# Ledger of designs, part 27: VHH binders against Metal-independent phosphoserine phosphatase (IPSP)

Target 1, 238 residues: Metal-independent phosphoserine phosphatase (IPSP), of Arabidopsis thaliana (Mouse-ear cress) (f4ki56)
Amino acid sequence: MGHEWIDAEREFKWSEDVKVESEVTEIVLVRHGETTWNAAGRIQGQIESDLNEVGLKQAVAIAERLGKEERPVAVYSSDLKRAKDTALMIAKTCFCPEVIEVPDLKERHVGSLQGLYWKEGAEKEPEAYSAFFSSQNDLEIPGGGESFDQLADRSMDALEQIAKKHKGERVIVVTHGGVLRAIYLRITQASSAGKLLNASVNVVHLRDQKWIIDSWSDVSHLSSVGFLQRGFDGDAKP
Key: E = the ipSAE of ESMFold2; O = the ipSAE of OpenDDE; V2 = 0.75 times the mean of E and O plus 0.25 times the DockQ between their complexes.

## First folded at step 13 (VHH; framework vhh_lunsekimig_d3)

Design w1 (from v1 with F113Y; at its last look DockQ between E and O 0.43; V2 from the best seeds 0.00; counts 0 for: unsure alone 64.6 < 65)
Fold by OpenDDE, look of step 13:
Structure w1 (fold): chain B 238 residues (1-238), chain A 126 residues (1-126)
Amino acid sequence: as target 1 above (238 residues)
Amino acid sequence: EVQLVESGGGVVQPGGSLRLSCAASGFTFSDYAMYWYRQAAGIERELIASIYRGGSTNYVDSVKGRFTISRDNSENTMYLQMNSLRAEDTGLYYCAKERWRIYDSTGKTLEKYDYWGQGTLVTVSS
């Protein structure tokens, strides 16, 4: 997807690496609410889809939870609508006047799998399906898709830039399952990130230039709203 | 002050090649992902290539297989090798280090943070 950008309206000065010792940067990573495609088991990738009724309720639940916690200094989001809509709800409830859109937080481009149902992916696009679940992280998904390394690199770059800007602060980042998986695996070097449900809250900390997972896949705020039991699991074949 | 200076543009025939350069200063170059944009006449500026800190690259479909983005951190320089150029590749090419956009609760864009130079003109014509 070609991103159209408007001319620069403001010069943003990035803070260079100030050695801040013993400060913890907190980034609350949120997977967007449930979409119609999530509910249908349809592979979205970077295709636009809308939050469904459940997703909207989930977004509210996330916002309410986060609104009761420490006020974030900023809310970031991928440029995909489902994430943006979730982020807007969070921003409003947390009294953040704006959302910062970061294209590199976008979901993984999954090539020719986009638009297919998971149940039919292996049959209709076997090569792409195989590539998606491959342990070879540098393998690009046929049809213009990203490798896992590509996803992980851009995701971590985005995360690092956000952390750099907000040293010692708390920020919210609304993104997608693939991005969350990538971040988790890069941070922990684990073989799996586990299930990543829609509207899950995930907390990471940066301390002394080291990333740590504080909490992961928290959906406790969804007890009254409900959620799909099947979440994103890019580590295992269905 | 952040500065990005693009160079290498020119006139080339279809099927030809050009190599663009972006000289960066005023920031720690190696700490940032870098991007190439282009803007054709009457068309909004578009992202065409990305290179991340880890070396991964990404391309829009229209340039895949033809363009190669690279960087030399020791020289604070990013490159775009353009092969098999087409008429539709004609435009101003910009180097950038920022891709963030701020919008309000209505979805309206409030502010854009873009760092790019003056651009370098690429003209592909017979």
Scores: ipSAE 0.793, ipTM 0.904, lowest interface PAE 0.6, mean pLDDT 90
Fold by ESMFold2, look of step 13:
Structure w1 (fold): chain B 238 residues (1-238), chain A 126 residues (1-126)
Amino acid sequence: as target 1 above (238 residues)
Amino acid sequence: EVQLVESGGGVVQPGGSLRLSCAASGFTFSDYAMYWYRQAAGIERELIASIYRGGSTNYVDSVKGRFTISRDNSENTMYLQMNSLRAEDTGLYYCAKERWRIYDSTGKTLEKYDYWGQGTLVTVSS
């Protein structure tokens, strides 16, 4: 058979019902539920903070929504407890057979900002604060923090590895605002990812080696539970 | 099958240098992030350096500025250049391909996609 792909595709459409010529991998990216430090306006980065009462209810709401959709074949999370706890709720409700932690999906290390309140960051750590909001993608945040490029490279590598294990399948990935922002910006090359709301649902597809945003920042499942309106907004100008 | 083989370990004085290698086979090396871990006696394995497909590298604070991770995709090999070695750098050094684990509500974990070499011993002592 010496037909080029284009000719075979056109012949297929005329002679029988359409068949998918390539597989689509669907990854449902979820930002973990609200934590005590989210509610307090306190910068977590890689510091652990537990889901609060609202966050637990948000995890239930996410799980119920996803349980009404096509069953995922696996649930992934970062190795931070807030993401793992959200992912466990989803996996329980969706009857998912595997829940997998992926360390490279942990939130950005934000250096000397970690542990501070957002409102005090500029005063107490002006250099780290400026670096976090900088448009310089290779600028590391003082205090051992990651540059945007470091975060984005590990986030995209993790996403690609997950997709490679799940060609043509649907999986759930629970992660963090910084990671979601990095993924969005790398896929779209946009200047902004918008707000990354706690417990939001964000859907990407991989088809023919190309990533496509199917939907982003969906909080429709949170109308009765609620969510912090400000969310994570790493696009603010310093 | 996936194989990772570390080499280049040895005995060195404080302040000295070593270059570790990780020879990889059984997978498309350039498709994967790669990692160096170390294990001192009585301590769990510690991630010390990582290198990603996009070119970024990460290091733990204790080695940053002294260690350099690199890779040669044409040789299917990752390296760790270790300079200004200290006694606390003594340990068994492993390369890794992935470090993913399955888990449940009890907190128990089981390795899912972890691939490790056998390790190479680095001793910084008198």
Scores: ipSAE 0.713, ipTM 0.873, lowest interface PAE 1.1, mean pLDDT 87
ESMFold2 (binder alone), look of step 13: mean pLDDT 77; pTM 0.743

Design w2 (from v1 with K112A; at its last look DockQ between E and O 0.48; V2 from the best seeds 0.00; counts 0 for: grease 25.6 > 24.2)
Fold by ESMFold2, look of step 13:
Structure w2 (fold): chain B 238 residues (1-238), chain A 126 residues (1-126)
Amino acid sequence: as target 1 above (238 residues)
Amino acid sequence: EVQLVESGGGVVQPGGSLRLSCAASGFTFSDYAMYWYRQAAGIERELIASIYRGGSTNYVDSVKGRFTISRDNSENTMYLQMNSLRAEDTGLYYCAKERWRIYDSTGKTLEAFDYWGQGTLVTVSS
């Protein structure tokens, strides 16, 4: 009699717990550590720039934080060196012997803006500058640059493919500010993703075929090492 | 399980056109981005075009404006329309489902071999 009441409650809790665990994929998205061009306010896009001294310390801080959390089953990165170097530090500390390179997670090609300082972009490349900040999502940036739609389509496809391979598991993905912004905007349909800070941790979940932002732009692990307040290469502009 | 079969290659004069096909099976085709690669003799395989689920396409500069990637999800088939062909386009053309590579602390990078097709040969010659 009273056992049936207890059994019904127990069965409900068991089913709920099992479904939640088996259906939730957690992807920890990391923006690579600070580079020399980040510090200088130069536009990288797909141009290589190395982690600077701060960026290396940030990679250590990320790795230490993630090493104390639930161990991921895999570490993924873009194919750009700044992301690969950050990911390798994480993989070492989390005992993941290999990093999986995903070229579609590379930063947005920003055309003729690449290599310029942000402050000189409007003067030296007004059409490319306007295209980068345009709300027209299919507008390609002059000089071989990508439209927002091109960036977002490849970013979301990469995210979906990673999630499909890791149903119910936890993985780390190291990528770039533009990619993170595109993912955020596609998931939320918001008008802005906020600042995408170097070495930030950004957590998304896939549950019941729906993406959920669990946390975004978390830099709490950087209190000792510091970070740039700028996130301009990933910010929306008015 | 996963199978990719390229076809449509052949011999063509400079300035000519060819249309390549990639027939896919063993997976839900519409769920994946798809890619064309080419390999000339003695050169590493290079990505030349990609097409994503949202409809966006990307091209390497050497083929942009001359090649068009497309897909028909109802036929599980991807295409590459190749116009204004040049001698430098000669090579073995592959379709691919994934572009992932593995990297470790030793610096070694490997591509996934199990997701390549057999390739179709394109020869551009006078």
Scores: ipSAE 0.680, ipTM 0.855, lowest interface PAE 1.2, mean pLDDT 86
Fold by OpenDDE, look of step 13:
Structure w2 (fold): chain B 238 residues (1-238), chain A 126 residues (1-126)
Amino acid sequence: as target 1 above (238 residues)
Amino acid sequence: EVQLVESGGGVVQPGGSLRLSCAASGFTFSDYAMYWYRQAAGIERELIASIYRGGSTNYVDSVKGRFTISRDNSENTMYLQMNSLRAEDTGLYYCAKERWRIYDSTGKTLEAFDYWGQGTLVTVSS
C-alpha cells in the first residue's frame, strides 16, 4: 500500500499575507537517543540503526522531562528509526496521538563515509572525509552525500513549514545531530554549534519571523541515565 | 484547493530524453519544497528528486547525473529534465508539495490527504 502523504489541519496563515499579532512559536528540537553505532563511533548518516539500551533509557528520560512541561500540540520526527523510536516515546508520554514523519529531517547523507568508523574515515575515504569537514558548504560528499547547503536548506524548510503550521504553539521535533547543527548555524550564523549530544533538548523560538535560540544542548535530564561525552561535532576534525 | 497537474510524459527509446512539468495552484508555490515521485508497475511509489525553497536539489542515486529538477516560481511550475533514460525509469511520475506522514504509536500510517496529481506516464522502451 503506497504511503499517503498528509498535510496538517492548520493552514499556513503566512501565505495569505494576513498580519497576525506577534505570537511565539516554540519548537523543541531533540536529538535521538544513543544508538549502537553512536557508542561505537561509527558513522551512520542515513543508514538505519537502533537505539541501544542507553538510548532507550535516554528516550524515556526525554519523554519524562517533556511530559512535565507544557503539552505539545504535535510531535514530529525524521523517518529514520532511531529518531522515530525516540519520538514515539515522547509522543506517548506527552499524550500526542500520533507522530508526524518528515523525511527532510533525516540525518545528512554522508556518502562513502556511511558505515565507517570515525577513526578510520580519513584513511579509508580521505576525499569524503575532507569534504565532510570542509568549510565549503556547497561541496557534496563523494559517494552520493549531501553538501552542507543541501542539508541546511531541507532542514530549515522543514523547520519553517512546521512553524507555519503551528504558529504560537509548542511542538516537539526529533531529529539528528547534523540537522541540529545546520539549523543552529543558519539561525545564528555562528562558526560552531558546539557539541550536540544524543538525547539533547534544544529549544528555538520563532517570533516576528525571527528565529531565536532559547536553549541549546541541554542534557540535564540525563543525570541519572548517563550519556556519551562524545557528541556530534561536525565543526572540527576529530 | 491544491492542484498539481503533471505533463510531458510519453514513449521514448533508451538513451532518450523527456521533460516533465508540474503546474501548481491553490497554494503559495514559492513557500514549499517540491518533489517528484515515480511509481513503476508493481512497485511502491518512490521519491526521486527534491527542490527546496532556497534552490537546493536532491536526487536518489538511481537518477543522479541524469535527471534535473528545477522550478519557476513566477509560473508556479516545477520541471524534471530526464536524460539518458533507461527501461527502469518507466513508470507513472507524480508531483508533490508535501511528504509528511502521520503514524500512530504502533507505527501504523494514518489517513492522509493526497496532494499528488494524476501523474504522467513515462515509458522507456526499444
Scores: ipSAE 0.679, ipTM 0.861, lowest interface PAE 0.6, mean pLDDT 89
ESMFold2 (binder alone), look of step 13: mean pLDDT 77; pTM 0.739

Design w3 (from v1 with E111Y; at its last look DockQ between E and O 0.01; V2 from the best seeds 0.00; counts 0 for: SAP .672 > .668, placed apart)
Fold by ESMFold2, look of step 13:
Structure w3 (fold): chain B 238 residues (1-238), chain A 126 residues (1-126)
Amino acid sequence: as target 1 above (238 residues)
Amino acid sequence: EVQLVESGGGVVQPGGSLRLSCAASGFTFSDYAMYWYRQAAGIERELIASIYRGGSTNYVDSVKGRFTISRDNSENTMYLQMNSLRAEDTGLYYCAKERWRIYDSTGKTLYKFDYWGQGTLVTVSS
């Protein structure tokens, strides 16, 4: 791995994997703050876009809220910069010394839609646009995009592994609208997760091998800063 | 201790086939997503295929339609069937369990937490 980083162990244990049927693991799932492309109505998927001025303020607001709550033992993020930057703000404010980057929490690859404005999607890439909004769970989005099943499988695998390492503990996970939607739908078997707003707080619990939604789509910390009403990445259907 | 052991590499002609294996131990194999990476000389390792516990798979464009990832949870083994091999497929092939990176709250990378095997060499020549 020839990087200029601090000495790394290729393998070290965070904790012994053990099932504790009587304990509750709390995972606070956060959608990253607003980006330049969110504000423009532009489809990101796995393309990088920076937090804009509002997004940075949202990250501060999330961090302040969570810093007043029970301290998490760890902060996790996807490997996309917008999520990592939001997670770093939270970790700093919550006095978490480390942020753990989990590539499988990356937003859905949406194929040939990536880079388009939402208003262009149906006209410019009708097949990809239709696939993104389809209820067919195994339909891959043209242009290298992921099906819902591909997204949901990796999202739930990541969530399960985080929970396994933190039995009875509280952690924060910063991710994306598509990932949050997939998690919600897999836990609830519902047909829609509603709008997944930038900088929303969404709390799930694992107890006795069962996932429970404790609260969802909470933006109460954003009353001063504001947020986009669209929820582009999280909508089941616009 | 997590151990991943790749095998099945070798020298083949363009258009040929190979089947790689990854024998896993030290963890509950069926509980984890598994990954194949490839490293050509002078290039960083690249993810080429993933398989998740729900059964879905994903591939990078350069191998789609030619490579098939699969797993046998009863044997704690993952496979990569490689068909229609090209010179560009030459490299070390690694299986992986997790690819978590740790950085401090200022964004400085502290550790790279990687579960890799030792790799198996695939050479597609002449």
Scores: ipSAE 0.577, ipTM 0.821, lowest interface PAE 1.7, mean pLDDT 85
Fold by OpenDDE, look of step 13:
Structure w3 (fold): chain B 238 residues (1-238), chain A 126 residues (1-126)
Amino acid sequence: as target 1 above (238 residues)
Amino acid sequence: EVQLVESGGGVVQPGGSLRLSCAASGFTFSDYAMYWYRQAAGIERELIASIYRGGSTNYVDSVKGRFTISRDNSENTMYLQMNSLRAEDTGLYYCAKERWRIYDSTGKTLYKFDYWGQGTLVTVSS
């Protein structure tokens, strides 16, 4: 009684190379809420300043907006208080357990300009003022300030590190106007990043090692709260 | 009225030292960056040292390591300590506060106007 071994020819279906659709990393870049210094037209740089009442409301508005969107896997922030406080509000609403501080996301050190009002900068620290607005990106601002290149380098490095860590994920990054400007210009190679308003939401995507600006300077969530019209414009004289 | 009065110039041998002073009045001294310029014979006036509000300083390469700019805000006085003087350091030294400058559309400085003192003469000769 010969057991006919039915050789079930397992048709080796070559698994179609599932083209792993390149996962898009989404980084939501947020400028911190309005500070007392922003409202006053005072140059902050890396000096600590607090969110004012409007800034706090803006932070809430950002949080509410982002809370209705896809949940981020992490919230990052510069280690400056105004950014951190904004980030904490966002993290709470988005159910992120913590805010990860990244020093390289802090605002540009603007040297001797720090603490001055923009209106008086040219008079009191003309060389620093000139350096700040210079088209020469490698020019350091006197008084220990950073060049634009230095700012851009550390900002992009931070951004890239975050993206690398969170490939294919959504993350929130709270930072500052100068950093946002730097990132924008590095990504787009444009001559200007436009106005960067406090509490603006800026979305960038990384796909196949290419950065793309998805949306920029979005303040639609501030319609009921308000915002400073001047914003941050590092390319134009105040 | 802004007034700047330089002093301390003189004749020194190469390798010698001088300390220049600038007495400032007519403005809030502590609120402004200040500068030292010098002008050698037949040469345009050149910026040689800057001191900013926070006390940070900048120097041109030719004087770096030899000259030290400092300020005493309580006395409204700026100083230039000059060590290891060379013949090429000979010139009229001016204390300056910037008055205003003209920018182009890109933010580049086109021209600047400064308040100047009368200058103090420094002669380095063997």
Scores: ipSAE 0.424, ipTM 0.785, lowest interface PAE 1.0, mean pLDDT 90
ESMFold2 (binder alone), look of step 13: mean pLDDT 78; pTM 0.747

Design w4 (from v1 with K97A; at its last look DockQ between E and O 0.37; V2 from the best seeds 0.00; counts 0 for: pae E 2.01 > 2)
Fold by ESMFold2, look of step 13:
Structure w4 (fold): chain B 238 residues (1-238), chain A 126 residues (1-126)
Amino acid sequence: as target 1 above (238 residues)
Amino acid sequence: EVQLVESGGGVVQPGGSLRLSCAASGFTFSDYAMYWYRQAAGIERELIASIYRGGSTNYVDSVKGRFTISRDNSENTMYLQMNSLRAEDTGLYYCAAERWRIYDSTGKTLEKFDYWGQGTLVTVSS
């Protein structure tokens, strides 16, 4: 008898006390479409390289997919042209009139490796090559390059600032493979982020101050267009 | 409270010089790109000069060689040194700040800065 009265009041009170509306921020992270240098196996880092014909078709394909999903309130991009061009395609299709450029989402500066083909990196820039593949997260890449920690810190800071502006909302963010890898590893503490494919969709949620990976490296929208299969560390891949 | 406060405007003869200041408070100044705009009567305000968080600068052709934009991150202040002033330089000068630049869906930049100042008047007359 007393249990029913107590359970009803306790459940009613506790469900009210525990029933905190969890604001879920959804960030759809997109790696830019394929560039000429991606196809050539050439190291871009922060050097500009244009989307190639495949990359443009990939941008259309991801824009069409995202246009069928819940409308985002904003589209963000890195300040590098390959990311901005992909973001502009998405913004047009999703009826987002503004693309917000976020410099801290630009690809990792990889120092003296930038401009080289991956196949020649070890021979031409052995110290920078070794630093890039090092497990030492605070090791800067020779030639003005960033350590993994520097990349990850600015990537997560940018992600946190975007999430703060859009509590409980959905946004699209177009960025690079290195940035995506850094975000994944910082959120999950895993040892690998897997393949980071051009024009992939990667969804994260912020709920109750916790980052959650909802899906990662989804290329299901690219079946007819195609994509490079090798995917490794984003724009700095072999 | 965020503020951008311009100062240094005034009346000057053609060929003269002025130095404008834009003092910033309430945000991390070093994370922002800073801009000077000017507005003559009856005209839309126009971009004059930009200085980015890394210190690189841009100028419109009409002021190149005459105006110099600079910033002092330790004092949270941006400056515009204006030399060889002309009557056409008369107008209200505004500073603006943005952390993240905004474009429309065609790729054209928009004047949707995070913060604007109130303006300081520059008059170039005899």
Scores: ipSAE 0.413, ipTM 0.719, lowest interface PAE 2.0, mean pLDDT 87
Fold by OpenDDE, look of step 13:
Structure w4 (fold): chain B 238 residues (1-238), chain A 126 residues (1-126)
Amino acid sequence: as target 1 above (238 residues)
Amino acid sequence: EVQLVESGGGVVQPGGSLRLSCAASGFTFSDYAMYWYRQAAGIERELIASIYRGGSTNYVDSVKGRFTISRDNSENTMYLQMNSLRAEDTGLYYCAAERWRIYDSTGKTLEKFDYWGQGTLVTVSS
């Protein structure tokens, strides 16, 4: 799709100086709604896919939940459509003035696994499959994929930049399972982030330059909508 | 001083190929997503290809399978390999750099790119 660009008077500037203040920054991390590929057990990575009907309903549910909470000052999103569409729904419902697309919030590029089904990955692309589930975080996935470290680095960089810009504020970040896993593990140094379901809401706080997980993998807003029990299981090997 | 300088444009016959280059200077190239836009006569400028910091790419449907965007961070240069060129590919091709993109609630982009080139002309004619 061709994108039309409008000249705006406002220019985005990065905050350079972080003053250590006793303010709490709240970042609500959201995994995008269910896609057709999620439902099918197909590996997306950075391949574009659309929210399915369930995913759209999930997006609405997320938006409704967040709309009842403190209004965010901004909504950030991965540049992948499934995340962006979720973010737009949230922004609209929350009367957020802007959605900011952040390329570094993209899902992990998973190399030659992209487009395959999880059930066939080990057979068709054993090296890539092994790399994906490897405990070696600096191992790149064959076929142009990212290592976990690469994912984590760019994810945390994005998160930190957002936090710097919005010190003491509440913001929403719509992203993907891999990114959420990476962020969780970088913050907690845990071995696993647990199951991350589509449309899950996760809250992190930054206080005194320390990240804290406030809540994780919350899907309570999906009770009336339903959700796949299958989610991104982090480091869990099939 | 920030500069984006496009090169490689010219006249080519339908079915021909061109390779465009965008040389960047004055900013941290690796921190930016890079884009190719084109503008045909009488038509608004359109995004045709994107390459992000991590190297992932995206294309508009009209150029998929024909155009390839790439970047060399060590050379601060972005490329667009254009194959199987068509008359409708005629236009001024712009290089752009941006870190983040802001949308309104409708999904329309509100912010301009941080940096633009001056463009290079591509003419596809028999």
Scores: ipSAE 0.053, ipTM 0.430, lowest interface PAE 1.8, mean pLDDT 87
ESMFold2 (binder alone), look of step 13: mean pLDDT 79; pTM 0.760

